# Miniprotein binders against q53ft3, part 7

Target 1, 195 residues: q53ft3
Amino acid sequence: MFGCLVAGRLVQTAAQQVAEDKFVFDLPDYESINHVVVFMLGTIPFPEGMGGSVYFSYPDSNGMPVWQLLGFVTNGKPSAIFKISGLKSGEGSQHPFGAMNIVRTPSVAQIGISVELLDSMAQQTPVGNAAVSSVDSFTQFTQKMLDNFYNFASSFAVSQAQMTPSPSEMFIPANVVLKWYENFQRRLAQNPLFW

## First folded at step 9 (miniprotein)

Design va7
Fold by OpenDDE base, look of step 9:
Structure va7 (fold): chain B 195 residues (1-195), chain A 97 residues (1-97)
Amino acid sequence: as target 1 above (195 residues)
Amino acid sequence: SDRERLIIKAKMAARWLRLALELARQGNTEAAKAAIEFAIRLLRRIEELATTPEEEEIVEQAIEAAQEALQLLEQGKPDEVEEILQEAIELLEELIQ
C-alpha cells in the first residue's frame, strides 16, 4: 500500500504492518537523511474519508523513540516529501505508535503511517519544520533526486562502438538524457511546481 | 475510551468494506480482497474491544460476512459479493449507533 524513498537509497515498498491500521518503515543511519518521501503504491486507495498520518521516530538520548507527526498522505495527495534532518532534537508529540513494541535499534529511525479517518487527521498538527515548507528545501531534494537519476543513468552509458547489437532493445543517446536533465533543472529553478 | 476506539474502528472497517464493494464492481478483484482483509483486521480488533454480548455478536457476524466475501472473490464470483458486503456494512452501522 505504501512506499518510502530516501535519496540515494533503494525504494522501500514493503512496510511492516505493526497493527491493523499502522505501517512502519525502518530507516537505518537516519542521521544522514535529510528528506524522506512517502507515497502510495497505487495498489489500493484509501477508502473515502480516510488517509494516512505520517510520523517520524528517532531514538532519544535514552534510546526511547520520539515520534513526531510529519504530515499526511491521501488519495488526493498520494505522495509527500518531508524534511527530517531538523527533527532530531525535537520533542515528541502525541502519537498512535506508543503502545507498539517496535524493535529499537540504535541509529535506526522509523517512518510510521497511521491509517485514519480524515476527520481525525484534521485535528492533528504536524511539526512545523517537517513539511517541505520552503521552496528551497523542495528544490534541494528534487535536485538531489535528479542528480541521483542522472548519475545512475549515465553509469550505463556506452559508446556506439561498445554497443552489443540487441535488435529487441531501444536505446537512448546519453546526450538526450543530459538535455532532459538540463531542461528539467531550468524548469525547476523557474517553478518548482512546474509539473 | 474503549468505546470511542471501537466506534472509530467500526467506521473505518465499514469504509474499507464500501471500498471493497466498489472495487469488486469495477472488476479490481485483488484490490477488493485487500480492502476486505484490512476490514477483517479492524474487525478483529473491534471484537477485542467489545464489552457486550450484543457487540460481540454483531462483530462476529461482520467477520463471517467479510470472510465469505473474500472467499467469493477468490472463487471469481464478484457478483455475489455485493449483498454480503452490504450486510457486513449494515452490521457495522448498527454497531456505531
Scores: ipSAE 0.693, ipTM 0.901, lowest interface PAE 0.6, mean pLDDT 85
Fold by OpenDDE base, fold request of step 12:
Structure va7 (fold): chain B 195 residues (1-195), chain A 97 residues (1-97)
Amino acid sequence: as target 1 above (195 residues)
Amino acid sequence: SDRERLIIKAKMAARWLRLALELARQGNTEAAKAAIEFAIRLLRRIEELATTPEEEEIVEQAIEAAQEALQLLEQGKPDEVEEILQEAIELLEELIQ
């Protein structure tokens, strides 16, 4: 029913069912993980009026699990990206996972999915900044990517007088890059999904 | 409270069974079976939460109906599942009242 993906790792498609309505993925070496993708496999949808609350659990200094609500997945939003790298300082939230008989190793965190009524989910508040708002995060990522590219490209800028002749090489004027950047930013601001 | 938990789980189980019914109608037998199995797990939990003989009886009947539906799907008889699933749903609705 559910999958879990960490960049650079194999996809997990076999969640451990720990209760009638709860599933868990183990995340070994969780401190190296920045983002986690949780998604529906598409084999079984949620029933109407139901969805999944996605939680993150990591061991505290005493080895006790700290659970935090990351966000939600639904039939209408069957996948979500969560940032977990900054959550170590967060306070534990109310969670439905109780004392699970999960073999806890200090280096292993968990993603928990609780299948719930949508009405109940609406009353829950995810921890701040965990849910990568799809549009805002996309816009932010795109902006960062654009800035990175522009900065990188600009670092190679030379004047005509500084150019070494290379007849076999094609050159693009720096002004073209700038114009492209400005145009792209304008389009992005108007419609983040313009492409 | 245990009663509140029972009601919530009953609502969820009913929704799973409704999904199963729709999936069966669509010919998605495997997904329908999975949905029923999900409902049965919830029903088992409800059975544990039941405090009255009436609740226990209703849940038991719902489990039996769900199991029968599952068997029918395994036998390749999706057309016969609708009535049985509807019965189970009605039982759960009674439990929620």
Scores: ipSAE 0.760, ipTM 0.925, lowest interface PAE 0.6, mean pLDDT 88
Fold by ESMFold2, look of step 19:
Structure va7 (fold): chain B 195 residues (1-195), chain A 97 residues (1-97)
Amino acid sequence: as target 1 above (195 residues)
Amino acid sequence: SDRERLIIKAKMAARWLRLALELARQGNTEAAKAAIEFAIRLLRRIEELATTPEEEEIVEQAIEAAQEALQLLEQGKPDEVEEILQEAIELLEELIQ
């Protein structure tokens, strides 16, 4: 019923059912994963009035499972992207000594999906900003703003053959906006607070 | 409480059976079977949560109806499951009350 996708890995489509209403995907080497996509395969929809709560599980410093609610999937939103690298960083901040690059054996984390009534899901709060990171939010805002500006400016674009002389007016080649966007995007990815 | 958990599971099972009914009407037999199987897993959990003889009897009857519907779909008889699925749904609605 569900799929799980990590960039650079084969898609997983065979969730393990671990309870009457719970499904899991294993994520080996989870510390190398930044984002995970959880989606419905389309073979069976949720029944009306139901959906899926999506959790992330990893062992803590003593090997016990730690589950955190990432967000939801529903018939109306059948695919969602979750950032899990921030959760690993939050683990390090809870144990500042661990952030000193203490060597650890790779561990297997899990994505869990709990099939629930929508009424029950409405009372749950996802952990932090797992669904959208601050970096992703700034990037999305910047991309939308640039797309809006580029589309607006481009609507006035003319070829050189269509131009009338206007020596008191300055002109900008159309590719300058694209170049700026690409450069800004790169800088934002390197330092989210540079602007 | 166990009663509250039972009611939630019963609502979920009923919704899976309503989906199975619609899928069977559409001729999507494999998806209908899967929906019934999800409902049966919920019903078995409801059986574990039941604390009164009335609850136990109702869930047992709902399981029997759901299993019969699944068997009919396995036999390639999707047209014959509507009344049986509706019976199972009504039993779950009684359990919720």
Scores: ipSAE 0.680, ipTM 0.891, lowest interface PAE 1.0, mean pLDDT 77
Fold by OpenDDE base, fold request of step 21:
Structure va7 (fold): chain B 195 residues (1-195), chain A 97 residues (1-97)
Amino acid sequence: as target 1 above (195 residues)
Amino acid sequence: SDRERLIIKAKMAARWLRLALELARQGNTEAAKAAIEFAIRLLRRIEELATTPEEEEIVEQAIEAAQEALQLLEQGKPDEVEEILQEAIELLEELIQ
């Protein structure tokens, strides 16, 4: 019913059913994971009026599981990408998984899926920044990258009088970089996928 | 409360059985079987949550119906599954009332 994907790892298509309505994927070496994809396999849909609440759990310093609601999967949204790298020090949320006697090795986290009624899901609030809106996250990343580049390049800006003569070197005026930056930002704002 | 959990699970089980019925009608036998299996797991949990003989009886009958439906699907008789699944759904609806 469910699959779990971490980039650079084999896809998981066999969740452990830990309860009548709960499934778990183990994520070994979870500290190296930035994003996880949870998706429906397409073999069995949710019943009408049902969906899946997706949780992330990791052991705290005491070895106790910390659960956080990442988001949801539904028939209408059968896949979702979640950023978990920033959650590894976050606060726990209410979760339906209770005290699972899962012997957890310190390096293993879990993705939990709770199959629930949609009305119950609507009452839950995912942790902030976990859900990756593909477009929004891309735009944010691109903007950060652009800002970083501009700041870096501008830090080397010197006047002609300050330049050490180097006849063998080619130089690009700083205003060219600025113009490029402005043009790129404009294009990005118009269409994040213009490239 | 246990009663609240019972009701929620009964609602869920009914929805799974309804899905199974639809899948069976569509000829998706494998998915229908899986849906029934989900329902049975929920029903087993409901059985544990039941506190009255009446509840226990209803759940038992629902399990039997679901199991029969599963067997019929395994036998390649999807046309005979609808009535049985409907019965199971009605039993669960009774349980929710």
Scores: ipSAE 0.762, ipTM 0.925, lowest interface PAE 0.6, mean pLDDT 88
Fold by ESMFold2, fold request of step 21:
Structure va7 (fold): chain B 195 residues (1-195), chain A 97 residues (1-97)
Amino acid sequence: as target 1 above (195 residues)
Amino acid sequence: SDRERLIIKAKMAARWLRLALELARQGNTEAAKAAIEFAIRLLRRIEELATTPEEEEIVEQAIEAAQEALQLLEQGKPDEVEEILQEAIELLEELIQ
């Protein structure tokens, strides 16, 4: 139902469900991460009147998880960018994950998503410096991730002279990837919310 | 209290079942099944919170209805789930009262 993106890393689309209404993504080497994107995959919307509270968790000096509320995702705002670099030594927030005893490797942080009634979410206050909600910031982050995807995909391009065709093998010409990239950038510049 | 937590989860389960009903009407069977599965997980938690025989009976009936709806969708019969999903929703609404 959810995805999680960090620049320079593979997208995560398989959250661990840790309770009937709670989902978690692991973030290894979290000290190198400055921003994270949490988004709805689009396969299942929230029910009307519900949404997701998004939390960041890191181990404290005793190795115990400290959870901080980053913000929210809803059907009306299905993706959000959160700055986490300033939160790694911050004070914890009230959170619904406290009884879960979810222990990962001490150097691994987590993104937690709690599916809740909107009324419950309206009573919560995110940590003040976590959300990156401006369209300019979202566009900038999206452009960086798009550039990373193009560079990655282009590294697999081969010329026809280097190719050993196989009937079970498929490939895509490199110019198709470039055309897609250019079209996506143009549409994003015209309307950052077109999808 | 256990009763207050039960009501909150019953409201959430009912909303998941209403979503499942709409998804089934739209022919989105896989998403409808997933919504019912979310509701069933909530119903199992509600069963743990139930403290009276009336609450236990209502939750048990709601679970049975939701499971039957899931089976109909797995059999490729999305048009047949509306009545049983509506029954499950009504049971949850009784539980909330």
Scores: ipSAE 0.677, ipTM 0.889, lowest interface PAE 1.0, mean pLDDT 78
Fold by OpenDDE base, look of step 19:
Structure va7 (fold): chain B 195 residues (1-195), chain A 97 residues (1-97)
Amino acid sequence: as target 1 above (195 residues)
Amino acid sequence: SDRERLIIKAKMAARWLRLALELARQGNTEAAKAAIEFAIRLLRRIEELATTPEEEEIVEQAIEAAQEALQLLEQGKPDEVEEILQEAIELLEELIQ
């Protein structure tokens, strides 16, 4: 039903079911993990009116699990990216996995998915900044990248009058690059995840 | 409360069974089976939460119905599953009230 992906690691598609409504992925060496993707496999949808609350757990100083709500997955949003690198400290809750007897290793964090009614999920508040935020952050990153590229490329721009004859070289008109940039910006504005 | 938990789980179980029914109708037998299995797991928990003989009986009947439906799907008889799943759903609805 669920998958879990950490960049540079194999995809996990076999969650441990720890309760009738709860699934867990183990994340070894969690300190090296910045982001986690949780997604539905597409084999079984949520029933109507249900979704998944996604939690992250790490051991506290006492070795007890600290669970934090990262966000949600639903049929309408079957995947989500979460930043967990900044969650290694802070206040957590024992709910909803606190009663679960989950074997823990100090170096292993866990992603927990609680299958719940959507109405119940709506009452929950994810920890701040866990959801790889907004279309806005990605858009900002992409924009910065594009600007960097444009600035780099434009630094080499010369007028035809300034060109040194080099018959062996291929030249791309600057307006082509600009056109590409503008088109990309337009697409990005329409749908930041168009790719 | 335990009663509230029971009701929530019963609602969830019913939803899984409804999904199973739809999946079975669509010919997605494997997904239907999985949905039923989820429902059964919830039903077992509900059974543990039940406090009255009546509740226990209702849950037991629902489990039996769900198991029968699962068996029928395994036997390649999806057409016979609808009535049984509907019965199980109705039982759960009774439990919720």
Scores: ipSAE 0.677, ipTM 0.894, lowest interface PAE 0.6, mean pLDDT 85

Design va7
Fold by OpenDDE base, last read:
Structure va7 (fold): chain B 195 residues (1-195), chain A 97 residues (1-97)
Amino acid sequence: as target 1 above (195 residues)
Amino acid sequence: SDRERLIIKAKMAARWLRLALELARQGNTEAAKAAIEFAIRLLRRIEELATTPEEEEIVEQAIEAAQEALQLLEQGKPDEVEEILQEAIELLEELIQ
């Protein structure tokens, strides 16, 4: 029913069913994982009015599991990407997986999927920034890239009076870089997929 | 509460059985079987949550119906599954009321 994918690793297509409505994937060496993809296999859909709440669990400093709601998978959204790298220091949330003493090796995290009524899912709030909307992630990345570039380039800005003559080099006015930056930002804001 | 849990699981079980019925109609026998299996697992949990003889009887009948439906699908008799699944769904609806 469910699959789990970490970049650079084999896809997992066999979740462990730990309860009548709960499935778990183990994620070894979770500290190296930035993103996880959870998806429907397409073999069995959710019943009408049902979906899956996706949780992440990692051991805290005391070895106790910390569960956090990442987001949701439904028939209408059969796959989702979650960022988990920033969650490792987060606070635990209420979760349906109970004190499952899953004998966890310290290096193994878990993805839990709880099959629930959609009405119940709507009442749950995922941890902030866990759900990577492809658009939001792209926009954020692009913005960070642009800012990084601008900051880097501007750090080399000098006045004409401060310039050392270098006839073999080409110079670009700082205002050109700024104009490019502003134009790109505008285009990105209008359509993140303008490219 | 246990009653609330029972109701939620009963709703879920009914939805799985409805899905199974639709999948069977579509000729997706394997998916229908899987859906029934999900329902049976939920029904077993409901049985544990039941507090009255009436609830226990309803759940037991629903389990029997679901199991029969599963057997019929395994036997290649999808046409006979619809009535049985419908009965199980109706039983669960009674349980929710």
Scores: ipSAE 0.760, ipTM 0.924, lowest interface PAE 0.6, mean pLDDT 87
Fold by ESMFold2, fold request of step 18:
Structure va7 (fold): chain B 195 residues (1-195), chain A 97 residues (1-97)
Amino acid sequence: as target 1 above (195 residues)
Amino acid sequence: SDRERLIIKAKMAARWLRLALELARQGNTEAAKAAIEFAIRLLRRIEELATTPEEEEIVEQAIEAAQEALQLLEQGKPDEVEEILQEAIELLEELIQ
């Protein structure tokens, strides 16, 4: 029902169901992660009047999980980007994942999704600046960053006839950068779950 | 209290069954089955929370109805589930009272 994406990693589409209304994704090497995208796969919508509360969990210095409410996903907002870099040292929040209170490998965090009535969700307050722009805005930001990188790198392109020998310097042909750029854009456009 | 938790889960189960009914009407059999499975998991939790004979009897009947609906969908009979799902929904509404 849900997917989870971290930039530079393969998308996860197989959440572990840990209770009748709760799902989790593991995030190994979580300290290198700054943002997480949580989205609905589109196979099953929420029932009318329901949605999902999204939590982030990381192990504290004792290996015990600390859970923080990031925000929400709903039929009206089926994807969201959450910043987690500032949360890895934050204080925990109230959460419904009590069964997951076990000592955990220090490098693994979790994203938890609790399916709830919208009225129950309205009474919850996410931790600070966890919620970011929609997946549409994330896609636009990512595209602008790709355009900026390609334009910057291309501004230094020269033909072989114009090249001055620099034997201690490594070179990347401009076509490699273009091919990577085109492949990345194609994959980004082909995944309908990255909104 | 257990009663307060039971009511919340009954409301959620009813909403999953209403979605299942709509999905079955649309011919989305696999999604309808998944919605019923979510409802059944909630119903089993409700069963654990029930504290009166009335609550226990109602939730048992709702589980039986939801399981029958799931079986009919597995047999390729989506047109036959509407009455059974509606019965399960009405039982859940009785629990909420």
Scores: ipSAE 0.701, ipTM 0.896, lowest interface PAE 0.9, mean pLDDT 80
Fold by ESMFold2, look of step 9:
Structure va7 (fold): chain B 195 residues (1-195), chain A 97 residues (1-97)
Amino acid sequence: as target 1 above (195 residues)
Amino acid sequence: SDRERLIIKAKMAARWLRLALELARQGNTEAAKAAIEFAIRLLRRIEELATTPEEEEIVEQAIEAAQEALQLLEQGKPDEVEEILQEAIELLEELIQ
């Protein structure tokens, strides 16, 4: 039902169901993670009037989970990007995952999704450091990353007349970078979550 | 309180069953079965929260109806689930009262 994506890692699509209304993804080596994307796979929608509250958990020095509300996903907002880099030493928030006190290694955090009535979700306040975004924001972020990379690489372009011989260096033709850029843009427009 | 939690979970279970009805009508049998399974898990927790014999009997009947609907879908009989799913939903609405 849910997916979880961290930049530079394989997407997770098989959440562990830990309660009748709660799902969890493990995040090993969480100290290296700055953002997570939580999204609906599209296989099963929420029932009308329901949605998901998204939490981040990390173990404290005693291995006890510290949970923080990041934000929400719904049928109308099926994807969100959350910043977690500033949350790894904060005070925990009120959360519904207390029955899941699973003993685990100190380097593993979790993303928790609690399926709830929309009325219940409207009364909750996410932690102030987390950003909430839609799939539209994800596409815009990705496009900005593409533009930044292309502009940077292009700023080093030289013609053959301007090249000095450097046999120990490897070079990539500018046309290869342009073709990659154009192909990536096309694929992003067809499916923003293909990568 | 236990009754407040029971009512919330009963509302959620009813919404999962209404989604299952719609998915079955659309021919999405696998998704309909998954929605019923979510509802049954909620019903099991409602059973633990029930404090009166009336509440216990209603939730037991709702579980039996949901399990029958799941069995009918597994037998390839999606046209036969509407009445039993509607009965399960009505039991949950009675429980919410």
Scores: ipSAE 0.656, ipTM 0.883, lowest interface PAE 1.1, mean pLDDT 80
Fold by OpenDDE base, fold request of step 12:
Structure va7 (fold): chain B 195 residues (1-195), chain A 97 residues (1-97)
Amino acid sequence: as target 1 above (195 residues)
Amino acid sequence: SDRERLIIKAKMAARWLRLALELARQGNTEAAKAAIEFAIRLLRRIEELATTPEEEEIVEQAIEAAQEALQLLEQGKPDEVEEILQEAIELLEELIQ
């Protein structure tokens, strides 16, 4: 029913069912993980009016599990990306996962999915910044990339009087770079996926 | 409370059985079986949460119906599953009231 993906690792398609309504993926070496994708396999949908609350669990300094609500998956949103790298210092939240005698090796974190009624899910608040809005993150990254490029290129700007003749090199006027930047920014603002 | 948990799980089980019914109608037998299996797991938990003989009887009947439906799907008789699943759903609705 559920899959879990970490970049650079094999996809996990077999969650451990730990309760009638709860599934768990183990994430070894969790400290190296920045993002986790949780998704429905498409084999079995949620029943109408149901979805999955996605939790992240890591061991605290005492080896006790700290659970945090990352977000949700539903038939309407069958996949989600979560940033977990910044959560390692966070406070635990209320979670439906009891003292699962999961043989916890200190280096193993868990993704927990609780299958719940949508009405119950609506009452839960995910931890901040865990849900990577794909569109928002992309827009932010693109904007940062654009700014970085513009700043970099502008740092090499010289006046005509300062130019050293170099027949083997091509020169691009700074105004061309600026125009490109402005046009790209405009297009990005209109449609983040214009490319 | 245990009663609240029972009701929530009963609602969930009913929804899984409804999904199973729809999947069976669509000819997706494997997914229907899986949905029934989910419902059965929930029903077993409900059985543990039941506090009255009436609740226990209702849950037991629902489990039997779900198991029969699963068996019929395994036998390749999806047409016979609808009535049985509907009965199980009605039993759960009674439990929720």
Scores: ipSAE 0.759, ipTM 0.924, lowest interface PAE 0.6, mean pLDDT 88
Fold by OpenDDE base, second read of step 20:
Structure va7 (fold): chain B 195 residues (1-195), chain A 97 residues (1-97)
Amino acid sequence: as target 1 above (195 residues)
Amino acid sequence: SDRERLIIKAKMAARWLRLALELARQGNTEAAKAAIEFAIRLLRRIEELATTPEEEEIVEQAIEAAQEALQLLEQGKPDEVEEILQEAIELLEELIQ
């Protein structure tokens, strides 16, 4: 149902279900993590009127877990990017995971997702600096990157008649680049986190 | 309170079952099964939270209905699931009142 992505790491698609309505991802070496992406896999949507509250847990100075609300994922917003690097000094708040006996390793942080009624979620206030960007922002960034690459590559496009023989160089037809671009855009549109 | 928790979970379970029903109608059997499984987990928790024989009976019936629906989906009989899921939903609605 849920996935978790940290830049430079393999995507996690198997959350540990720790309760009937709660899921957890482990994040090893969390101190090196700036951002986390939480997303729906698309296999199962939320029921109508439900969503997920996303929490982050890190050990405090005493090694006890501190949970903080990062934000939310919903059918309408099936992915979100959270900044977690600045949360290490925060104080714990009331959280749905407090009563959970989750086995933790001191060097491992956790992302928790609590599946809840939307009405209940609306009453919760995320920590101020956690929500960095929406899916739209990510998509826009990716699109800009793709456009930049395409424009760059296309600037070097020449017709066969304009080509100077260079036997030491390999050439890629522009149509191949275009096809790649189109395919990538299609995949991005279908799943912004397909990568 | 335990009662409040029970009601919230019952609402959630009902929503999962409604989703399952819709998914089954759409022919998405795997997703429907998963939704039912979520509901059953919630129902088990509700059963633990129940304090009256009436609540226990309602939850038990809902679990049985959900399990039957799951079994039917596993058997490839999605057309037979609708009535059973609807029954389970109604039971949960009764529990919420």
Scores: ipSAE 0.725, ipTM 0.912, lowest interface PAE 0.6, mean pLDDT 85
Fold by ESMFold2, last read:
Structure va7 (fold): chain B 195 residues (1-195), chain A 97 residues (1-97)
Amino acid sequence: as target 1 above (195 residues)
Amino acid sequence: SDRERLIIKAKMAARWLRLALELARQGNTEAAKAAIEFAIRLLRRIEELATTPEEEEIVEQAIEAAQEALQLLEQGKPDEVEEILQEAIELLEELIQ
């Protein structure tokens, strides 16, 4: 029902079913993987009102699995690209894989897909920077976030003539914020996934 | 609670059986069989969660109906599966109430 693709590797189309509603792909040598594509093969759609929650699992320093919600796949969005390069030391998230303790080598992670009701999926929050749908959409979202921050910070700007002494407070010149904003935009345009 | 988990899985099983019915009507027998198999796995889990004789009886009947539908599809009788799938769906809806 699902496929899993990592750049430079053969596509995986035979997920291991580990529960009545859960599927897993193994990712050997996961430390070298930056992105994973999860997609529906098209052989069987989800039933109406259902979809798939996609998780990434890696062993912690004790060898215990840590699961993190990456995002979702649905009939309306049957493929998604997930960034995992920043997640390999992150905190676990709430997940439905529970007591599934599969012994694995330290260099093998897993992609888990939990088939669920859409209503249940709407209440879940993916780990930040994990789910990307396209470079243009990601860039537009990021640009809006940057503009919002800059406008908010700028609303507090004062000139030196307007400043009152506040010895216990630190201040940042407004031009530093502007320079950071411009540099971030430049880097984002060169590589939308640099952060 | 076990009751809340049972209801969620029953809703999911019913949706898989509705998909199986639609796929069988379209002549997609292999996908219909796969959808029924997903539903049966959910029904087995529901059976483990059942705590009352009423729940156990309903789940047992739903499993039997789903298995009969699967057998009919394997025998090449997709036009005979509709009534049996609808019976299984109605049992799951009763379980959800």
Scores: ipSAE 0.693, ipTM 0.890, lowest interface PAE 0.9, mean pLDDT 80

